# Designs tried in a protein design chat: VHH binders against Probable E3 ubiquitin-protein ligase HECTD4 (HECTD4). Part 3

Target 1, 370 residues: Probable E3 ubiquitin-protein ligase HECTD4 (HECTD4), of Homo sapiens (Human) (q9y4d8r3627to3996)
Amino acid sequence: SGGDPTYAFNIRFTGEEVHGTSGSFRHFLWQVCKELQSSSLSLLLLCPSSAVNKNKGKYILTPSPITYGEEQLLHFLGQLLGIAIRADVPLPLDLLPSFWKTLVGEPLDPEQDLQEADILTYNYVKKFESINDETELEALCAEIASQHLATESPDSPNKPCCRFTYLTMTGEEVELCSRGRHILVAWENKDIYAAAIRSLRLRELQNVECVTAVRAGLGSIIPLQLLTMLSPLEMELRTCGLPYINLEFLKAHTMYQVGLMETDQHIEFFWGALEMFTQEELCKFIKFACNQERIPFTCPCKDGGPDTAHVPPYPMKIAPPDGTAGSPDSRYIRVETCMFMIKLPQYSSLEIMLEKLRCAIHYREDPLSG

## First folded at step 21 (VHH)

Design n1 (from g3 with H99N)
Fold by OpenDDE, fold request of step 22:
Structure n1 (fold): chain B 370 residues (1-370), chain A 119 residues (1-119)
Amino acid sequence: as target 1 above (370 residues)
Amino acid sequence: ELQLVESGGGLVQAGGSLTVSCAASGFTFSSYWMGWSRQAPGKERELVAAISTGGRTYYADTVKGRFTISRDNAKNTLYLQMNSLKPEDTAMYYCAKGNYDIFTGPDYWGQGTQVTVSG
């Protein structure tokens, strides 16, 4: 239905400090983030570089004009970022560095941020900047014409030329200046042309309208003055956590309960199995065990010893399973997500452990169903 | 911290020459358009010379043929060679940093260096 996507999220803060102690709450945030990244909402786009395997999986805000509904969703995104910071719950968002720069008010680098977001456009611009004479320009234009069904200029049918137009990230051809469709790229204006393209793409990356909405939402949760104190990277880390699962870190801070020891055979199988996991599988495991995919950056234990304070739900806990009935190998792994506790049967081999763990992370992706 | 530090200004007689320099730091110098602006007493600041990331130069009509802008990316330095100076060229000269371009307005200025041309 052509109607504005109705995303009915009403976040009510009842005056209590938000703590990331509830597994259900963490799952909720996870789910919302996944929905926001969905193509159905069109709020986020894969960066153009992703198409050529650069910064694969990184998103940017859609640079197209936004509807009122979309603005509300972006506001909500800002609120989520704020909640993430306050509750120390990392969000599963993969946003390009340029987003975080714009969010904290740091200017974009016209070379670095362009290259990261759109390597093809970056290279295109560099080609025009690097030519030394008109002959090289003609050659470049010919090359471009051969790649792009360049319409022959009605005024010079025999010379391929570029015009002061370019494609937006959404695929729309736009004029780079007033009457740009009628202005040919020549030796005298080639650098202006290149600069105009860069400017277009950087404006799209800045996305002032969308970022304003996000900042507004964020500001409703936390003081915006905090943004001035954070680097883009710090902002990303505080909202989205660590980008990978450090298994050694996890292991070093794991607590064993009810007489379990790190040296127990089935515990060794457990860690052995996790060592065989990909990062994706590890993320799924963490999700399974505590309803978040990422490790909080602000955990004091990161730089401290095993006895340091942890950000909930950390540290991970391993405990025996409930009940003693049946063969251990027939039992399933169970978790208490609110406590980040794994109830681990005494599986008899590494192979069985691996199988059971993989089964748990692939078939039980929604702990709320248990 | 972004810094632009101008130097080389001074008193020169009409018809003389002078070169001013700008040392840039705190940003990727080679990635940005750079320029020189000047401001005479009681007048608005005006861009008089610009140089692209690719080294293409642009001049205001008032200085065209007399001034030469250049850059050394390895040294993060911008230059303005001023020849055939006129009393009308008397102004504070500012190093200007562009962003996407420089023609829409520089986004940062140095403290300036004074150039005075005596008649």
Scores: ipSAE 0.000, ipTM 0.275, lowest interface PAE 10.6, mean pLDDT 87
Fold by ESMFold2, look of step 21:
Structure n1 (fold): chain B 370 residues (1-370), chain A 119 residues (1-119)
Amino acid sequence: as target 1 above (370 residues)
Amino acid sequence: ELQLVESGGGLVQAGGSLTVSCAASGFTFSSYWMGWSRQAPGKERELVAAISTGGRTYYADTVKGRFTISRDNAKNTLYLQMNSLKPEDTAMYYCAKGNYDIFTGPDYWGQGTQVTVSG
């Protein structure tokens, strides 16, 4: 299996003593999250729906018995979620909504959560549930058998049949009931078969053992009893922010300093250039501007008001550059990442603004940042 | 000007019921979590109940199942319905305004309303 990533797992946080102002600290969290989502650790599994471009890039907790070492790593993941809350630094983790439901204690929906996590199994189950007669069942079982290397009937090799077995999300064949390997799917038991597959998947998504370890780690940093106040989405947003940059939200939470106005021409060029950016480029811009992979999504000031409701790193601040030397078009964009402040020259055109912004987001002295 | 004005306190018999309310003004009530804290003589102030902007609730173990917090955003009013009252519920009850984040404490309290349970 994967090794012990020395950098990520040799340092433990105290939790309540963690501060979110250090660029080195934010980089460390980014690296830890990358390692947690790596295949070498087997703690997180890409959801099965990702194989058919549904919820691509979303993870679940691997639904298998865990070792003591894996339990400790899951406890550490819970601590990271708590630290994200205390330090106001969102983590770049891409976890499926079912994880957040189980974390806050909300029950899974047997239709919606199965469909989101494993659309192929969902569709498979729906086929059996929608069959109207025994002829359709026989055709479906024959189709399924032809898609496997061998359908091994004890009495007749290669005879098309389906049995009360199914593959777990980790690829292990399991019996759906006592002696399931010896029970053929027939018209009389097809609904029981479909229900058993649903039950298997829901148990895997519930993943009680792993979620308990994560909750224990989280509870060492924050009071778990307060989770009753949060929806699953609110918990995700509070710990991980948005996996994409909402440009309208960012603009609404931007302040212009030292006499600058939103209607100034170079400010219009700035936003116009960002509108042309891909999401990848926008994420690089956020990393450049405040040294974070994600920005918080939850902010009560829906209209971008200047009240005290802003959550760090907000607001983004746009200020004039230091000094007056040279033409604006020859200067480079500078930032103060701890303040989320962009020192923006008065570039003379959209084309120059776009060029300078792209240069800024790709130039870094930190080779570990993407 | 931000104000939280509690009312509805009083003397009740053990096993009885009482509703306290809090009239809020000077802020956008619907944008903040709200709660009730209490302080008995010689005891530390404790958060008794809280309610999020979306209506999700928290209750301290000492009152769970007996107290119900609710909010009326149209009237900018917070309520605490207290049933099956015990003498140990005797305390000054304070309306508390939270911030946008449930994981931080309240940022403002009212003057309180006294609840006294005899028996």
Scores: ipSAE 0.436, ipTM 0.804, lowest interface PAE 2.2, mean pLDDT 81
Fold by OpenDDE, look of step 21:
Structure n1 (fold): chain B 370 residues (1-370), chain A 119 residues (1-119)
Amino acid sequence: as target 1 above (370 residues)
Amino acid sequence: ELQLVESGGGLVQAGGSLTVSCAASGFTFSSYWMGWSRQAPGKERELVAAISTGGRTYYADTVKGRFTISRDNAKNTLYLQMNSLKPEDTAMYYCAKGNYDIFTGPDYWGQGTQVTVSG
C-alpha cells in the first residue's frame, strides 16, 4: 500500500505452480486485486459514471501512456486472470463491461458502452447531436461556457463558443483534431465535433496499449484462442464470478459437521443473522470464512447429482468450536479458511449471533493474522 | 516421464455402472485440468467430462447426470463413475491431461480403457 506496489515481483506461473486450494493463496490473490484497484498504482480508475449508474464501483484501465513498470503490472494482471481461470479462484475485480469486451476482442458499442462508462460525456454528445438549428447551438455553447469557464471566441468576443478540445478521462484537455484548440464549433461542424468526442472516449475505453499488456500476461498462462470462445460476460464470470453473494445458494451448499443440523437453534440464528447482512457484510463474511469475496453462482452438484464434485470453495462447512471451555456466548467464531469451515459456537440468541458475526467480519478481516 | 494409465474398463450390461480410473505420474497432477475423452469406433474422440484444478466439473450433454468425474490429488488419480450406461457409451475411454484448460484440447492422453455396454 502507498506509492509502490506491495507485490512488485516476477511470478512465473507454470502448470505445477498453479493451485488455488489454499486459503493463503486465495488471500494473496485477494490482496493483489485490491492493490491493483487502489489509487496508489494508477492502473485502474473508477469510471466517470461509477457513482451514478448500475456500474457503480466499476473500474477501467487508466487511459494514459504507460511506463515500463506499469506495463509489467498490467502483464501481471493478465497473469492473474489466467490463474483465476486455471485455479478456479474468482478474483474480486470490478471492471467495467467495456474492459471485458476489449479483452476478448469484441467491439465496443458506441452508445451503450459510452453511456455506461461516462454518462456526462454521453449526454454532452447527445446534446450536440440533437440540436436543430444554429440558435440552439449558440444557446448550448453559452450554457457550456457558463459551466466550464469556456473562453469567448476571438472573432466574437461577446459570443461564447466551444472549441475542438475535450477532457480525457484523466482530466487532461486534448485537441480532438489538428489545431483543434483553434477550431470553433459551428453549425457546420457540430456533428464532427460530437463524433470526435465520442471517438476519443471510445479509444480511451478500448485502451489498446494497456489491454495488449494484459492480454500478453493472460496469454502467458492460457492460450488466447480461449478468449475467442467466450463472451465478455462469460469471461468476467469465469474470472471474477458473481459480484454479489447469493445467500440461498450458499445455504443450499452448506454442510453441517459433527452432528450439527440445519434445524439446530444456533444454526437458525446463524442464517437469520446472515439474512440481515448487507451484500457488503456478506462479502466480508465470505472473505472471513474462505479468504475470498467472490464465490461461484453455480455448482455442478446441482445438476450432476450427489456424486458430483462441488465447485470450490463449496461446500461451506459449519462445525462446532474447538474445545468446550467457557460459555458459548463468550466464545468467538473461528474459521478454517482453506476448508471454508466455520467453527460456530452455540450462541444463545440471534442478537448474540449477529453481534459475534459482525465482530468477526469487521474486526477480523484477515483470518491469517488473527 | 509423463504417464496416464487407465483402468477399470470392461463389459457391462445396459443400465449398469462402471468406474474407470486413471493413475497419473510424471507431472504435478494437482496442478492440471484433467478429463475423460472417449472414442467410439468410426467416431471422433470427444471430451465427455472435465475437472479443473479447483474441482469444478464439466460434462457433455450426453453424459450429464449419469457420469461423475472426480479426482484424488493425494493419489494422483482421476475417476469417472459411469451410471446408467447405454450401448452408445461403448468406447475407448482415455484419460486426458489438460494444462490451463482442457476445452481447447488436452495435451496428453493415456492408452485408454475399453468400455463395452451390451444391450
Scores: ipSAE 0.000, ipTM 0.238, lowest interface PAE 14.2, mean pLDDT 85

Design n2 (from g3 with Y32N G54R H99T)
Fold by OpenDDE, fold request of step 22:
Structure n2 (fold): chain B 370 residues (1-370), chain A 119 residues (1-119)
Amino acid sequence: as target 1 above (370 residues)
Amino acid sequence: ELQLVESGGGLVQAGGSLTVSCAASGFTFSSNWMGWSRQAPGKERELVAAISTRGRTYYADTVKGRFTISRDNAKNTLYLQMNSLKPEDTAMYYCAKGTYDIFTGPDYWGQGTQVTVSG
């Protein structure tokens, strides 16, 4: 209200790679991504398929005209993608494949990308494409009318008909052609109607205006020509990584310090507890331990171990707690997030370990975890 | 003095495999991204593979799935494993380094090693 918000972000890079993997920086990126996905900004929209448990939790760029402020935010999103690539910090973003295709300039698949983004519209279009005669069309229109998507024909009050209009992803009714509100769907033009709906969704998924802003931001960080070396999937993996935690990978990239061994009883309890965690809990643990919701899924070290070539924030380090005061079972887990280090008391049982870990990830007992 | 010395090139039959290597000296190898460029007769030199200091790899579409770039920082050596070689892969292969970041591209190359793939 009163004017477009402005969001300016200037990023300067020096050297061979960006060295922004400190705990604070990682936390910052996480917070930014969280805000970008919030409903308050309306830059991202859950894909329609999400409502019916297809591609649940996946987002697309909101297909609507953008303000100057929104353009700046999208530009910033592009910059974040570039930073992620250069800094090896996975962004906690869940975007549909169609976004990544458009970003790297790959054309959308009118069937696959539509189905993934909006299964309801996909099925709707297929119904019209699959009817074999006018009688079937009438039946289909009657069905649609019962769902309040059709109106009665002015010439036949008892004959429900569709018109050349459809709802956008943002819920606005739009004409599919000139004077579409006055054009009835009939046997002769049903295929045109179906094609027009498909075209509408594809345009929304392409979202040329928004993607242009994102690409401009990305291009300010890395040469866009480099994108020719990356597939859409590769681009996604390089920027956002995997949305789940591979516990075996984590274990393989863990170091034990100050005489601790993997075979120590409380260390076994530790890994046993993590094995009992849900993916959500594991993500919270990673956040607790290193201020990232996601961590890299590949490493140049090949098989893990104490290799100096580990990609940040690896390796995870497990160390004894500071001091010896009190019984181990009364002590809390502490972390040094900048080093991805867990200071782990010698808890006496798996149950206690599990309890203490859950407390740590849900209640943030360590003030240094943030 | 900065040096990049390529080796391992040769004649190979189509469908065959070859590994080329690059010995680097005169700079901190582990602190620099490295790459492989190639130049065929009558064509421009092109970057086909790159590896960052943290081990991220990048490939041109023409070599994806067939070539693997790797590095051994302890030995200051860069490698390119080439599988399923094609006649169109025939080129002089150059070890590549850039003055700036990996996204700016290379501006320094070795003398190159010749790879010839016979049909």
Scores: ipSAE 0.007, ipTM 0.253, lowest interface PAE 9.7, mean pLDDT 85
Fold by ESMFold2, look of step 21:
Structure n2 (fold): chain B 370 residues (1-370), chain A 119 residues (1-119)
Amino acid sequence: as target 1 above (370 residues)
Amino acid sequence: ELQLVESGGGLVQAGGSLTVSCAASGFTFSSNWMGWSRQAPGKERELVAAISTRGRTYYADTVKGRFTISRDNAKNTLYLQMNSLKPEDTAMYYCAKGTYDIFTGPDYWGQGTQVTVSG
């Protein structure tokens, strides 16, 4: 099932190319993750809910039979997750919570996980579960028939016709039971029908063969048995961080060095400038400041209080520049990416702060360009 | 001053039970994962159990089903309940803690308490 993934995907796995400078290694991982999420590989599928702007941009493992090449790519995906853990480099993968549950071995929730992955199927199933009499069932089946513009059944052109079939997530019509194409949905079996659709979707999300391949790759890099220490959310945060930049969280987890205070004028200019940034600009800022594509922006602890251990790279640190040459407005912003430290000149206005920050994020994503 | 002090070790008959404990001080106990490692004579140190800040646990296959790790955040104390003890469980048991996740490993160890299983 699928095209030729190796042809569309420029992966060359060699130590020299992967273990270059820290910046080139992180860029390589970004490129690989972007290509793994490409529809040309058929390895990952946009979750069906994305068609109605729910969980937009979130992927699941494509639920289909695995070829050997697909198994190798899934194994490689598992290795990337392990590398993310070992190298402390978050991957820009946008995977649905059900993936993370299956990865750590937590059971799927028949209500929540179906709803998150495929809200249209969830709502469809709920309609059948909520029917109270035969008249409501016939009305529902007639409504369904009109939505498909298929009122002329080969067998009974005037009669509503729901059968024990459904579309897989990849668009293939399958029988929900033996000879399901010949079994009509009736009052007596409506709950069995609804349950069969749920079971189909949950098996597709569980995706045992694909998850097994991913777990095998992960286990080649880290001790797989230790996954019992992490929740699905903790695993996602540890490997991928967040796909968006939460500026309020970042501000709350920032420390000011050597006499600087949050209320200093240039510090207020700094945050004011970041508030004017788009999410794309904020991601570039994070890349400039700590050389990472994604960083954590939620606390998985229940209380979220000050007792929360800081997750790398936090805290962000703002410090004065080391030199004294010239006016502040003529200086460039410098960073110590390994410490998540911004050496911020005392710029005289918000406008200058914006200009200098945009200069830094546009041209200096490498820590050496400080 | 950071301190992990193990206690509760001793001699026990095979098939018996024993609880070892670890008193912690000098750090925020509730913000760290905790664990027990053991080292038998002539063997490498082995992580036998760990518990996260939220109570999720790990057990080595050699002790799974027989050992139970727990923590009391109010008393800053870590426990290991050891049941159905075997002579192979004879070892020095070390309390460990880690500030980061389990994959980063522990950043501090205690002095250990001896557990000896006869017979």
Scores: ipSAE 0.430, ipTM 0.822, lowest interface PAE 2.6, mean pLDDT 81
Fold by OpenDDE, look of step 21:
Structure n2 (fold): chain B 370 residues (1-370), chain A 119 residues (1-119)
Amino acid sequence: as target 1 above (370 residues)
Amino acid sequence: ELQLVESGGGLVQAGGSLTVSCAASGFTFSSNWMGWSRQAPGKERELVAAISTRGRTYYADTVKGRFTISRDNAKNTLYLQMNSLKPEDTAMYYCAKGTYDIFTGPDYWGQGTQVTVSG
């Protein structure tokens, strides 16, 4: 992204508490997050281990040098985080734990965070660290050479060797030290080599420059002192909510309107259908119903009695459809996203309910419909 | 050793202009947020201006439009151009460094340079 970003709007807070009560507002935030995570913007990068471990689909900030325009976007990202916190609107961001650690100013774990972010590099480093003698080193270098373009030692053209270079997360080969391209990995310096690789990757994960921009944006929305009181996980949860849909929780807090009851046949079909949904489908359902993909981490209702207020737009509400014309089975599910309200026809079977729900979440892309 | 050395302070009449500078050493200047804070007698230290690693600038409302923060990475120097000075601007002005940001508190402060504006 070599272009300067343009800000389409200014956000001013007038001292009042901001709530994500508008479905359109929530949708807007959702869209912005999706755009920020898009490949068109080089701001976020799938972590190297995204395909091979529990952090599948997780992003990191791109560790490459940033332009002024990118800095502004990162600042904006920070503002979004702040808005999310203040408005209690969880953002659909999937960022690696290392990001949150760095955001709140906690040091990275050179083992755990490396492993989580880049298992291949982690294993690579471990191999060098575990070598016990020169013969093993030679064997390892031979193995590496077989997998990659082997560099020949000027002194031993027939012996594959490694050099003090490594690939960045963006795929660029960099020197690990001054004139590293000319320095061979040997028994005497193998630990330095391993340490240098680890250091490189950790610096990339820290990404101080980008995080600084994000923090600046965040600080423009909320007091940054708050960060000192939060763990990385807490920060993530407060910003992004829970990464999964707890259907039981959702059901337990659902309100039925206009005489509907949980025991109504079509309501049973509704919950039965949702029980058959994958997490992805459930996320799509929530998106359909309230323009969020995630549920908030904090809900006053968790700590309170029945009179405790929920975080808007929660709880979910189920109501009868508007109008009475036509067979229920011919009707579509409609939603009031601002209220997290589902207008649910009295479908005659679980199968029909399932079909109609799937249709709603897969084919109806207009979240403002209804 | 990390050092921030401020200079350029002095006495100036109201409405006048003054430029203070901060010479930085002992760290990668270009990779850090920089800022200016000031502290008047009996008052808390306050951030008045900040500049990002890429040159984005921030100002307190009290100085906005009058002060300009800038940096020269080649010289490892931070500047604050102060125009239309007011007696209320009288304070010790400190150069500040921030690795992550300048808003949660600087990592390091200079010794300060005194700016006095006479009414």
Scores: ipSAE 0.000, ipTM 0.232, lowest interface PAE 13.9, mean pLDDT 86

